# Ledger of designs, part 32: VHH binders against Band 4.1-like protein 4 (epb41l4a)

Target 1, 289 residues: Band 4.1-like protein 4 (epb41l4a), of Danio rerio (Zebrafish) (Brachydanio rerio) (o57457r11to299)
Amino acid sequence: FYCEVLLLDESKLILTTQQQGIKKSTRGSVVLDYVFSHVNLAETEYFGVRYCDRSHQTFWLDPSKTLAEHKDLIATGPPYTLYFGVKFYAEDPGKLKEEITRYQFFLQVKQDVLQGRLPCAFNISAQLAALAIQSELGDYDPYKHTAGYVSEYRFVPDQKEDLEDSIEQIHKTLLGQVPAEAENNYLAIAKTLEMYGVDLHPVFGEKQAEYFLGLTPVGVVVYKNKTQVGKYFWPRITKVYFKETQFELRVLGRDCNETSFFFDAASKTACKNLWKCCVEHHTFFRMPE
Below, E stands for the ipSAE of ESMFold2; O stands for the ipSAE of ESMFold2 at other seeds; V2 stands for 0.75 times the mean of E and O plus 0.25 times the DockQ between their complexes.

## First folded at step 15 (VHH; framework vhh_8h63_2)

Design y03 (from u03 with G55R; at its last look DockQ between E and O 0.94; V2 from the best seeds 0.82)
Fold by ESMFold2 at other seeds, look of step 15:
Structure y03 (fold): chain B 289 residues (1-289), chain A 123 residues (1-123)
Amino acid sequence: as target 1 above (289 residues)
Amino acid sequence: ELQLVESGGGLVQAGGSLTVSCAASGFTFSDYAMGWSRQAPGKERELVATITSERATYYADTVSGRFTISRDNAKNTLYLQMNSLKPEDTAMYYCAAGDEGTYTLHPEEYDYWGQGTQVTVSG
């Protein structure tokens, strides 16, 4: 067995039978424990590893299953590629107990912004990027940071010169913030963004109308044409169900009546994955701390 | 013909522990969601715990933190470990099965039921 685990700092952890004793009968939890130990993480419940199948569908490695039971992963290798990341986004990352946990959240959210998964308005993008630069480079230094230095870094998908100018001006105002402080300030802003911690799944309604279901820290959000058309908090979701390609959410309304919403996934595999992710979110975000 | 047979009920002092079991046959156990309900005299059935085909669990607030549902797919057996038992937990406990995609505490969403095992908690 030979796999590479891509970490959020873009480094790799190599896991093999020879070095760690990992084989196809090994449970996913053992692989996760090696990754968690490597990054010195104690607050592990928020994190997991993903893999992609040959169709580029992504799945979370199940800690309770053997590697062999992940058939779509096994079919892709050897070698195998796994991606470490945040599985359950804390609603308030500032309440995470350890700095290393907040650092991993910072890396994840920075990646989410860069890849366009977490859209930001111009003002917010400039603030976030300036905080990321403060964390990476430290204080603005006119001997090192000549005009246009921001262009050496990528923070957002469409990074234009006017944004980069704003980033530089804000960076100059952050003098004295240590990396951990800048990272915490980054998270404090990012947690307020609409798409923070949203796991999007494409689904279809009647007449093949396309929707997205967003699994979020607070509940399930329904999107049509990038517009929120429904939002259901986890405590009000009383049933999550799938059969074949059909997915059902049942919600308790303010009038104490329950209603069900039905969607179709593109395939049976996508439907079961949506269901499993939704159930896992419901379980995680309903528990008291 | 799906069959569910509960066992392990009995008399327990308050604060004690008890495990009830459900033996399942006549179906592919690993494909089903499983659950435990209870019914006290004069009350409606209450589903207190469910475990999905993918082993996710969901507990009623009345038992959360005290009860643990688990399944052994090799032995086609469902378990409920009950700790810190209270007199209010006294009831007939029923095993239930629903199809693969079921995740809910609504008893009407479960298609098959056992005959029950009595759990009595003395104060």
Scores: ipSAE 0.774, ipTM 0.911, lowest interface PAE 0.6, mean pLDDT 92
Fold by ESMFold2, look of step 15:
Structure y03 (fold): chain B 289 residues (1-289), chain A 123 residues (1-123)
Amino acid sequence: as target 1 above (289 residues)
Amino acid sequence: ELQLVESGGGLVQAGGSLTVSCAASGFTFSDYAMGWSRQAPGKERELVATITSERATYYADTVSGRFTISRDNAKNTLYLQMNSLKPEDTAMYYCAAGDEGTYTLHPEEYDYWGQGTQVTVSG
């Protein structure tokens, strides 16, 4: 067994039979524990490890199953590639108890912005990037940060010179913010963005109408043509069900009547994955920790 | 044919603990959602806990933090660990099974039911 786990700081953790005794009969929890220990993480409930199948669909490693029971992972290797990341986005990352937890959230959300998963308007992009630069480089120093220094870093998908100029101007205003403070301020802004912590799943409704279901910290959001057309908080969701490719979400309305919404996934595998992710979100976000 | 047989009920003092079990046969246990329901005299059946085929759990507010549902797929057995028991927990406890995709506290969504085991909590 030979596996590399990609961490959020872009480093790798190598796990093998020879070094850790990990075999296909090893449970996912053991792999997760090695990763959590490696990054010194105690608030582990927010995090997981993903893998991608040959069809590029992603799945979370299940801690209760053996590696052999992850058939779609086993089919991809050896070698195997796993991705450490935030599984359940805290609604308010500022309330996380440990700095290392907030740091990992910062790294995840920075990646989300850079990869376009968390869209930001120009002014927000500039503020976020300036906070990331403050965390990485410290205070602006004209002898160290010569003209064009922002171009050596990537913070957003479409980073043009006008944005970089704005980033530099904001960086100059952040004097005295230590890395942890800048990272917390980054998260405080990012948590207010519409797509913060949203796990999107493509589905189809009546007459093959295309929708996305967003699994979020507060509930399920239904998107049609990138517009929210439904938002259902976890406490109001009373049933999550799948059969074959059909997915059912039942919600309790303000009138005390329950309504079911039905969607089709592209495949049985996609449907079960949507269901599992939705159930896991409901479990995590419905009850206080 | 599907069979669900509960056991482990009995008399316990308030504040005490008890574990009830459900032995399942006649189906592939790991493919089913499982649940525990209870019915006290004069009351409707209430689903208090469920555990999915993928081991996610969901509890009624009345038992959250005190009861723990679990499953042993190798032994085809469902468990309910009941701690900090109260007299209002007195009821007949029933094992329930629903198909793979089931996740809900609505008892009508579960297709198969056991015959029950009595739990009595005395002050």
Scores: ipSAE 0.783, ipTM 0.914, lowest interface PAE 0.6, mean pLDDT 92
ESMFold2 (binder alone), look of step 15: mean pLDDT 82; pTM 0.823

Design y04 (from w01 with E108D; at its last look DockQ between E and O 0.90; V2 from the best seeds 0.82)
Fold by ESMFold2, look of step 16:
Structure y04 (fold): chain B 289 residues (1-289), chain A 123 residues (1-123)
Amino acid sequence: as target 1 above (289 residues)
Amino acid sequence: ELQLVESGGGLVQAGGSLTVSCAASGFTFSDYAMGWSRQAPGKERELVAMITSERATYYADTVSGRFTISRDNAKNTLYLQMNSLKPEDTAMYYCAAGDEGTYTIHPDEYDYWGQGTQVTVSG
């Protein structure tokens, strides 16, 4: 057995039979514990390890199953590739107890912004990127940070000259912020963005109209054409059900009446994955803390 | 034939603990969601706890922190560990099963039921 775990700092952790005794009969929890120990993480409940199947659908490694029971993972290797990341986004990352936990959240959210999963307006993009530069480079120094220095880094998907100019100007105002402080300020801004912590799943409604279901820290959000058209808080969700490709979400309204919403997933596998992720979010977030 | 048989009920003093069990047969146990519901005389049936086919758990607010649901798929057995019992927990406890995709707070969404086991908590 040979796998690479890609970490959020872009480094790799190599796990093998020879070095760790990991076999196909090993449970996912053992793999997760190696990763958590490697990054020195105590607040592990927010994090998981993902893999992609040959169809490019992503799944969370199940800690209670053996690696052999993850058949879509086993079919891809050896070698196997796993991705460490935030599974459940804390609604307020500033309340996380350990700085190392906030650092991992910072790395995840920075990746989310760079890859376009967390869209930001121009002014927010400039603020976030300046905070990321402050964390990476320290205080602005005109003798070290020569013209065009921002261009050597990528912070957003569409990083143009006017944005880079704004980033530089904001970086100059951050004098004295230590890396942990800049990272916390980054998270304080990012947590307010609409797509913060949103796990999107494509689904279909009537006439094959495409929607997305967003699994979020506060509930399930329904998107049509990038616009929120429904929002259902976890405490109000009374049923999450799937059969074949059909997904059902039942919610309790303020009038104490319940309403069911039905969606189709593209495949049975996608439907079950949506269901499992939704149930896991409900379990984690139904008691907000 | 699908069967669910509860056992382990009895009389317990307030503050005590009790484990009820449900033996399942006639179906592939690991493919089903499992749950415990209870009904006191004159009351509506209430879902107490459930565990999905993928081992996620849910607990009613009235028992959260005191009750623990678990399943042993090798023995086809569902358990409910009840701690810090109160007189209000007195009820007939029923084992329930739903299909693979079941995750719901409503007892009537489960397809199969046992005969029940009585739990009585005295003050």
Scores: ipSAE 0.799, ipTM 0.921, lowest interface PAE 0.6, mean pLDDT 92
Fold by ESMFold2 at other seeds, look of step 15:
Structure y04 (fold): chain B 289 residues (1-289), chain A 123 residues (1-123)
Amino acid sequence: as target 1 above (289 residues)
Amino acid sequence: ELQLVESGGGLVQAGGSLTVSCAASGFTFSDYAMGWSRQAPGKERELVAMITSERATYYADTVSGRFTISRDNAKNTLYLQMNSLKPEDTAMYYCAAGDEGTYTIHPDEYDYWGQGTQVTVSG
């Protein structure tokens, strides 16, 4: 068994049978514990390890199953590639107990912004990037940071000169913020963005209309044409069900009446994955930690 | 034919512990969601805990932190470990099964039921 776990700081952890005794009969929890120990995490409940199958579908490594039971992972290798990341986004990452946990959240959210998963307006993008550069470089120093220094770093998908100018101006105002403070301020802004912590799944409704279901820290959000058209909080969800490609979400209304919403996934595999992710989110977020 | 047989009920003093179990037969156990419901005399049946086909768990607020549901797919057996028992936990406890995609708080959404095992908490 030979795998590479890509970490959020872009380093990798190599796990092998020879070095760690990891075999196909080893449970996912053991692999996860090696990763958690390597990054010094104690607040591990927010994190997981992903893999991608041959069809480009992503899955979370299940800690309760053996590696052999992850058939779509086993079919891809050896070698195997795994991806460490935040599985359940804390609604308020500022309340996380340990600085190392907040640091890993910062790295994840920074990646989400860079990859376009967390869209933000120009002024917010500039603020976030300035906080990231304050954390990376420390205080603005005119002896070290020559004009255009921001261009050496990437913080957002379309980083143009006007944005970089704004980043530089804001960086100059952050004098005295230590890296941990800048990272916490980054998270404090990012947690307020609409797509923070949203895991999107494409589905179809009536008339084959395309929707996305977003699994979020507060509930399930339904999107059509990038517009929120429904929002159902975890404590009010009373049923999550699938059969074949059909997905059902049942919610309790204010009048104590329950309503079911039905969607179709593109495939049986996609439907079951949506269901499993939704159930896991409900389990985690129904009772905030 | 799918069958569910509960066992392990009995008399327990308040604050005590008890494990009930459910032996399942006639189906591929690992493909089913499993749950425990209870019914006290004169009251409606309520779901107290469930575990999905993918091992996610749910607990009613009244038992959260005190009860633990688990499944042994090799032995086709469902368990409910009940700790810190209260007189209000006195009820007939029923094993339930639903199909692979089942995750629900309502006992009537489960397709199959056992005949129950009595748990009585004194004190």
Scores: ipSAE 0.797, ipTM 0.921, lowest interface PAE 0.6, mean pLDDT 92
ESMFold2, look of step 15: ipSAE 0.795; ipTM 0.919
ESMFold2 (binder alone), look of step 15: mean pLDDT 80; pTM 0.814
ESMFold2 (binder alone), look of step 16: mean pLDDT 81; pTM 0.811
ESMFold2 at other seeds, look of step 16: ipSAE 0.774; ipTM 0.906

Design y05 (from w01 with Y110W; at its last look DockQ between E and O 0.89; V2 from the best seeds 0.81)
Fold by ESMFold2 at other seeds, look of step 15:
Structure y05 (fold): chain B 289 residues (1-289), chain A 123 residues (1-123)
Amino acid sequence: as target 1 above (289 residues)
Amino acid sequence: ELQLVESGGGLVQAGGSLTVSCAASGFTFSDYAMGWSRQAPGKERELVAMITSERATYYADTVSGRFTISRDNAKNTLYLQMNSLKPEDTAMYYCAAGDEGTYTIHPEEWDYWGQGTQVTVSG
C-alpha cells in the first residue's frame, strides 16, 4: 500500500505498508491518527481526510471503515492521494485551545479563499492577504521586500496588480504582529464572511428548480440563485432522511409543528453523500461547545 | 423475518454501569440504522441513542456523555454502554431498526422494535 497525504501547508506525508504497516484491511482511524500525530494535533475532532473518485466527487475517509471498504478510493490507485483538512469548521476559531489547531484552521481558510470557496470583496481580500504575508514574511522590510514581492505569492483567485498594491500598503501597517497574531486576525475577519465553513451541495426542488444546500456550523442553509431562501438550525432538525435520490430534512418550528422539505440529488451517490455529511454535521454541531 | 432481541438488563446501583445488547437477524444488518429507546413507568417512550448505517451517532441530552451506542456489523449486534447510571434511567430499553437512510429523534418513525430489556437503577 502506497499513499500520499497532502497537508494544508502543501507538504505531503507518505504512508506505506513498509513504514507504517498500513494495508487495505487497516481502518481509516489508523490513517487519521498517523496524520494527526505528524502535524502534532490534539484537537482532532474538527479534522478529516478527503479523497476524490474518478468523477471528481469528494468524500471524507470514514475512520470506522477499512481502506478496502472505501471502494471509490481503492479504484483510483495505487498510488492513493488523500487530502487533510478541516471537516467541521469551528464557529469561532479564536476559541480553539491550541495554537497548532488555529494554525491548521488558518491554512485551511487561506486555501478556501485562494480556491474561491470563500468569496471576499476587494478590501477584505487585501486585508486577509496582508495578514497572510505578515505571518509568513514578518514585518515589511524595503531591503527584503523589493517592488513586486507580493506577486511571488497567491492569496485570492484572479490576483491583479491593483490588489497586490493594496496588499503591500496594508502589510506596511502591520508592523510588530507576530505570526500567531496575524493568523488569529486573519481568522477573526474570515469567520464573519457569509461562506465561512459552508459545505455546498447542489440539489433540485420542485420542477427541477436548482438549489444549493449549505451545511454550516449553525445549521442547513438553502440557497437559490446565490440568495439564502431558508435557514434551519441544527437543534431544530428532527429528521434527516434519504432514499435513492430523494433527500428529506424535517424541522421543528416555533409553533411546535414539524415541516419536511424534500430535494433531489443528481445521483444516488450524491444523495447518500449529502445525507451522510448532513448527519455528521448535526451530530457535531447540535450541542453547544 | 426481522427479529430484534435485547438482553443484559438488570438491577444496578446509582453510579454504576451496565451494557445492554440487541441481537439482530432476518435482514442485512449493515444496511440498517439502529437505535435505543426507553420507556419509564407513566412516561412516553423516548429515543436515547441512535447509530446510522454509516456509523454516525446521536444521543439525547439526558444521556449524552454517559451512554455510548455502538454496533458490530460482523456479529449483527447493537450495544448500549450505560455509565454513571441514575435512578431516572430506570426504564424498559428497546432496540430499534430503520432503513438505510434513517436518522430521526422520534421513536414512532422507526420501522422495527424488540421486546425490551428492563434496567433498574436503585439509589
Scores: ipSAE 0.771, ipTM 0.906, lowest interface PAE 0.6, mean pLDDT 92
Fold by ESMFold2, look of step 15:
Structure y05 (fold): chain B 289 residues (1-289), chain A 123 residues (1-123)
Amino acid sequence: as target 1 above (289 residues)
Amino acid sequence: ELQLVESGGGLVQAGGSLTVSCAASGFTFSDYAMGWSRQAPGKERELVAMITSERATYYADTVSGRFTISRDNAKNTLYLQMNSLKPEDTAMYYCAAGDEGTYTIHPEEWDYWGQGTQVTVSG
């Protein structure tokens, strides 16, 4: 068995039978424990390891199953590629107990911003990027940070010169912020953005209308053309059900009546994955901790 | 045919612990969601806990932190460990099963039920 786990700091951890005794009969929890130990993480409940199948769908490695039981992972290799990341986004990352946990959240959210999964307006983009550069490069130093230095780094999509000028000006105002402080300030801003912590799943409604279901820290959100058209908080969700490609969400509405919403996934596999992710989110977020 | 047989009920003092179990047969146990409901005299049936086919769990607020649901797929057995029992937990406890995709707090939406096992908490 030969696998590479891509970490959020862009490094990789290589796991093999020879070095760790990892084989197809090994449970996912053992693989996860190696990764968590490698990054010195104690608050592990927020994190997981993800893989992609041949159809480019993503799945979380199940800690209770053997690697062999992950049929769609096994079909992709060897070698296998796994991706460490945040599975359940804390609604307030500032309440995480350990700096190393907040650091991993910072890395994840920075990636989300860079790849466009977490859209933000010009002013917010400049603030976030300046905080990221403060964390990475330290205080502005005119001997190190010569004209155009921001252009050598990517912090946001579509990073144009006017944005880079704003980033530089804000970076100069952050003198004295240590990396942990800058990272916490980054998270404090990012957690307020609409798409923070949203796990999107494509679905179809009536007449094959296309929607996305977003699994979020607070509930399930329905998107049409990137616009929120429904929002259902975890405590008000009373049923999550699937059969074949049909997904059902039953909610206690504002009128105190329960209503079921039905969607179709593109395949049986996608439907079950949506259902599993949704019930896992409900389990995690319905309780206040 | 699908059968669910509860056992392990009995009399226990307040503050005590008890485990009830449910033996299942006639189906592929690992493909089913499993749950526990209870009904005390004069009260409506309440879903107490459930565990999905993929092992996600849910607990009613009245038992959260005190009760633990678990399943042993090799033995086709569902368990409910009840700790810190209160007189208000006195009820008939029923095992339930639903298909693979079942995750619902409403007892009436579960497909199969056992005969129940009585749990009585004194004091």
Scores: ipSAE 0.807, ipTM 0.921, lowest interface PAE 0.5, mean pLDDT 92
ESMFold2 (binder alone), look of step 15: mean pLDDT 80; pTM 0.810

Design y06 (from u02 with G55R; at its last look DockQ between E and O 0.97; V2 from the best seeds 0.82)
Fold by ESMFold2, look of step 15:
Structure y06 (fold): chain B 289 residues (1-289), chain A 123 residues (1-123)
Amino acid sequence: as target 1 above (289 residues)
Amino acid sequence: ELQLVESGGGLVQAGGSLTVSCAASGFTFSDYAMGWSRQAPGKERELVALITSERATYYADTVSGRFTISRDNAKNTLYLQMNSLKPEDTAMYYCAAGDEGTYTIHPEEYDYWGQGTQVTVSG
């Protein structure tokens, strides 16, 4: 067995039979524990490891199954590639107990912004990028940070000169912020963005209309063309059900009546994955944290 | 034929612990969601805990932190570990099964049921 786990700092953890004794009969939890130990995490409940199948769909490694039971992973290798990341986004990362946990959240959310998964307006983009550069480079120093220094880094998908100018100006105002402080400030801003912690799943409604279901820290959100058209909080969800490609969400309304919403996934495997992720989110977030 | 048989009920003092079990046969156990409900005399049936086909769990607020549901797919057996028992936990406890995609708080939406096992908590 030969596996590379890509970490959020872009480093790799190599897991093999020879070094760790990992084989196909090894349970996913053992792999997760190696990764958690390597990054020095105690608050592990927020994190997981993903893999991508041959169809480019992503799945979370199941800690209760053996590696052999992950048939779509096993079909891709050896070698195998796994991706460490945040599975359940804390609604308030500032309340995480350990700095190392907040650091991993910072790395994840920075990646989400850079890859366009967490859209943000110009002013917010400038603030976030300035905080990221404060964390990476420390205080602005005109003798070290010469003209165009911001251009050496990428913080957002469409990083133009006017944004980079704004980033530099804000960076100059952050003197004295140590890396951990800048990272916490980054998260404090990012957690307020609409798409923070949203896990999107494509689905179809009536007349094959295309939607996305977003699994979020507060509930399930329905999107049409990136516009929210429905929102159902975890405590009001009374049923999450799938059969074949049909997904059902049942919600208790304010009038004490329950309403079911039905969607279709593109495939049976996509439907089951949506269901599993939705149930896991419901379990995690139904109680406030 | 599909069968669910509960066992392990009995009399327990308040603050004590008890494990009830449900033996399942006649179906592919790992493909089913499983649950425990309870019914006290004169009360409506209440879902207490469930465990999905993918091992996600849910607990009613009245038992959260005290009860633990688990399944052994090799032995086709469902368990409910009940700790810190209270007199209000006294009820008939029923094992239930629903199809693979089932995750619901409504006990009537489970397809199959056992006959129940009585749990009585005193004093």
Scores: ipSAE 0.762, ipTM 0.905, lowest interface PAE 0.6, mean pLDDT 91
Fold by ESMFold2 at other seeds, look of step 15:
Structure y06 (fold): chain B 289 residues (1-289), chain A 123 residues (1-123)
Amino acid sequence: as target 1 above (289 residues)
Amino acid sequence: ELQLVESGGGLVQAGGSLTVSCAASGFTFSDYAMGWSRQAPGKERELVALITSERATYYADTVSGRFTISRDNAKNTLYLQMNSLKPEDTAMYYCAAGDEGTYTIHPEEYDYWGQGTQVTVSG
């Protein structure tokens, strides 16, 4: 067995039979424990390891199953590629107990912004990027940070000169923030963005109408044409069900009436994955901390 | 021939613990969601706990932190560990099974039930 686990700091952890004794009969929890130990993480419940199948669908490694039982992973290799990341986004990352946990959240959210998964308006993009550069470079120093220094770094998908000018001006105002402070301030802003911690799943409604279901820290959000058309908090969800490609979400309204919403996934595999992710979110977030 | 047979009920002093079990046969156990419901005298059935085919769990607020549901797929057996028992936990406890995609708080949404095992908690 030979795999590479890509970490959020862009480094790799190599896991093999020869070095760690990992075999296809090894449970996913053992792989996760090696990764958690490597990054010195104690608050592990927010994190997981994921893989992509040959169809570019992503799945979380199940800690209770053997590696062999992950058929779509096994079909991709050897070698195997795994991705460490945040599985359940804390609603308030500032309340995470350990700095190392907040640091891993910062790395994940920074990646989400850079890859376009967490869209931000111009002013927010500038603030986030300035905090990221303060964490990376420290205080603004005119001898070190000469014209164009921001251009050597990428913080957002469409980083134009006017944005980079704004980043520089804000960086000058952050004097004295140590990396942990800047990272915490980054998370404090990012947690307020609409797409923070949203896991999107494409689905179809009646007449093949396209929707996305967003699994979020507070509930399930339904999107039609990039517009939120429904929001259902975890405590109000009374049923999550699938059969074949059909997915059902049943919610309790304030009038004590329950309503079911039905969607189709593109395949049976996508439907079961949506269901499993939704149930796991409900389990994690129904009793907020 | 799907069968669910509960066992392990009995009389327990308040504050004590008890484990009830459900032996399952006649179906592929690992493909089913499993649950425990209970019915006290004069009350309606209430879902107490469930565990999905993928091992996610849910607990009613009345038992959260005190009860633990688990499954042993190799032995086709469902368990409910009940700790810190109270007199209001006195009820007939029923094992329930639903198809692979089942995750619901409503006991009527489960397709199969056992005959129940009585748990009595005295003061």
Scores: ipSAE 0.778, ipTM 0.912, lowest interface PAE 0.6, mean pLDDT 92
ESMFold2 (binder alone), look of step 15: mean pLDDT 80; pTM 0.802

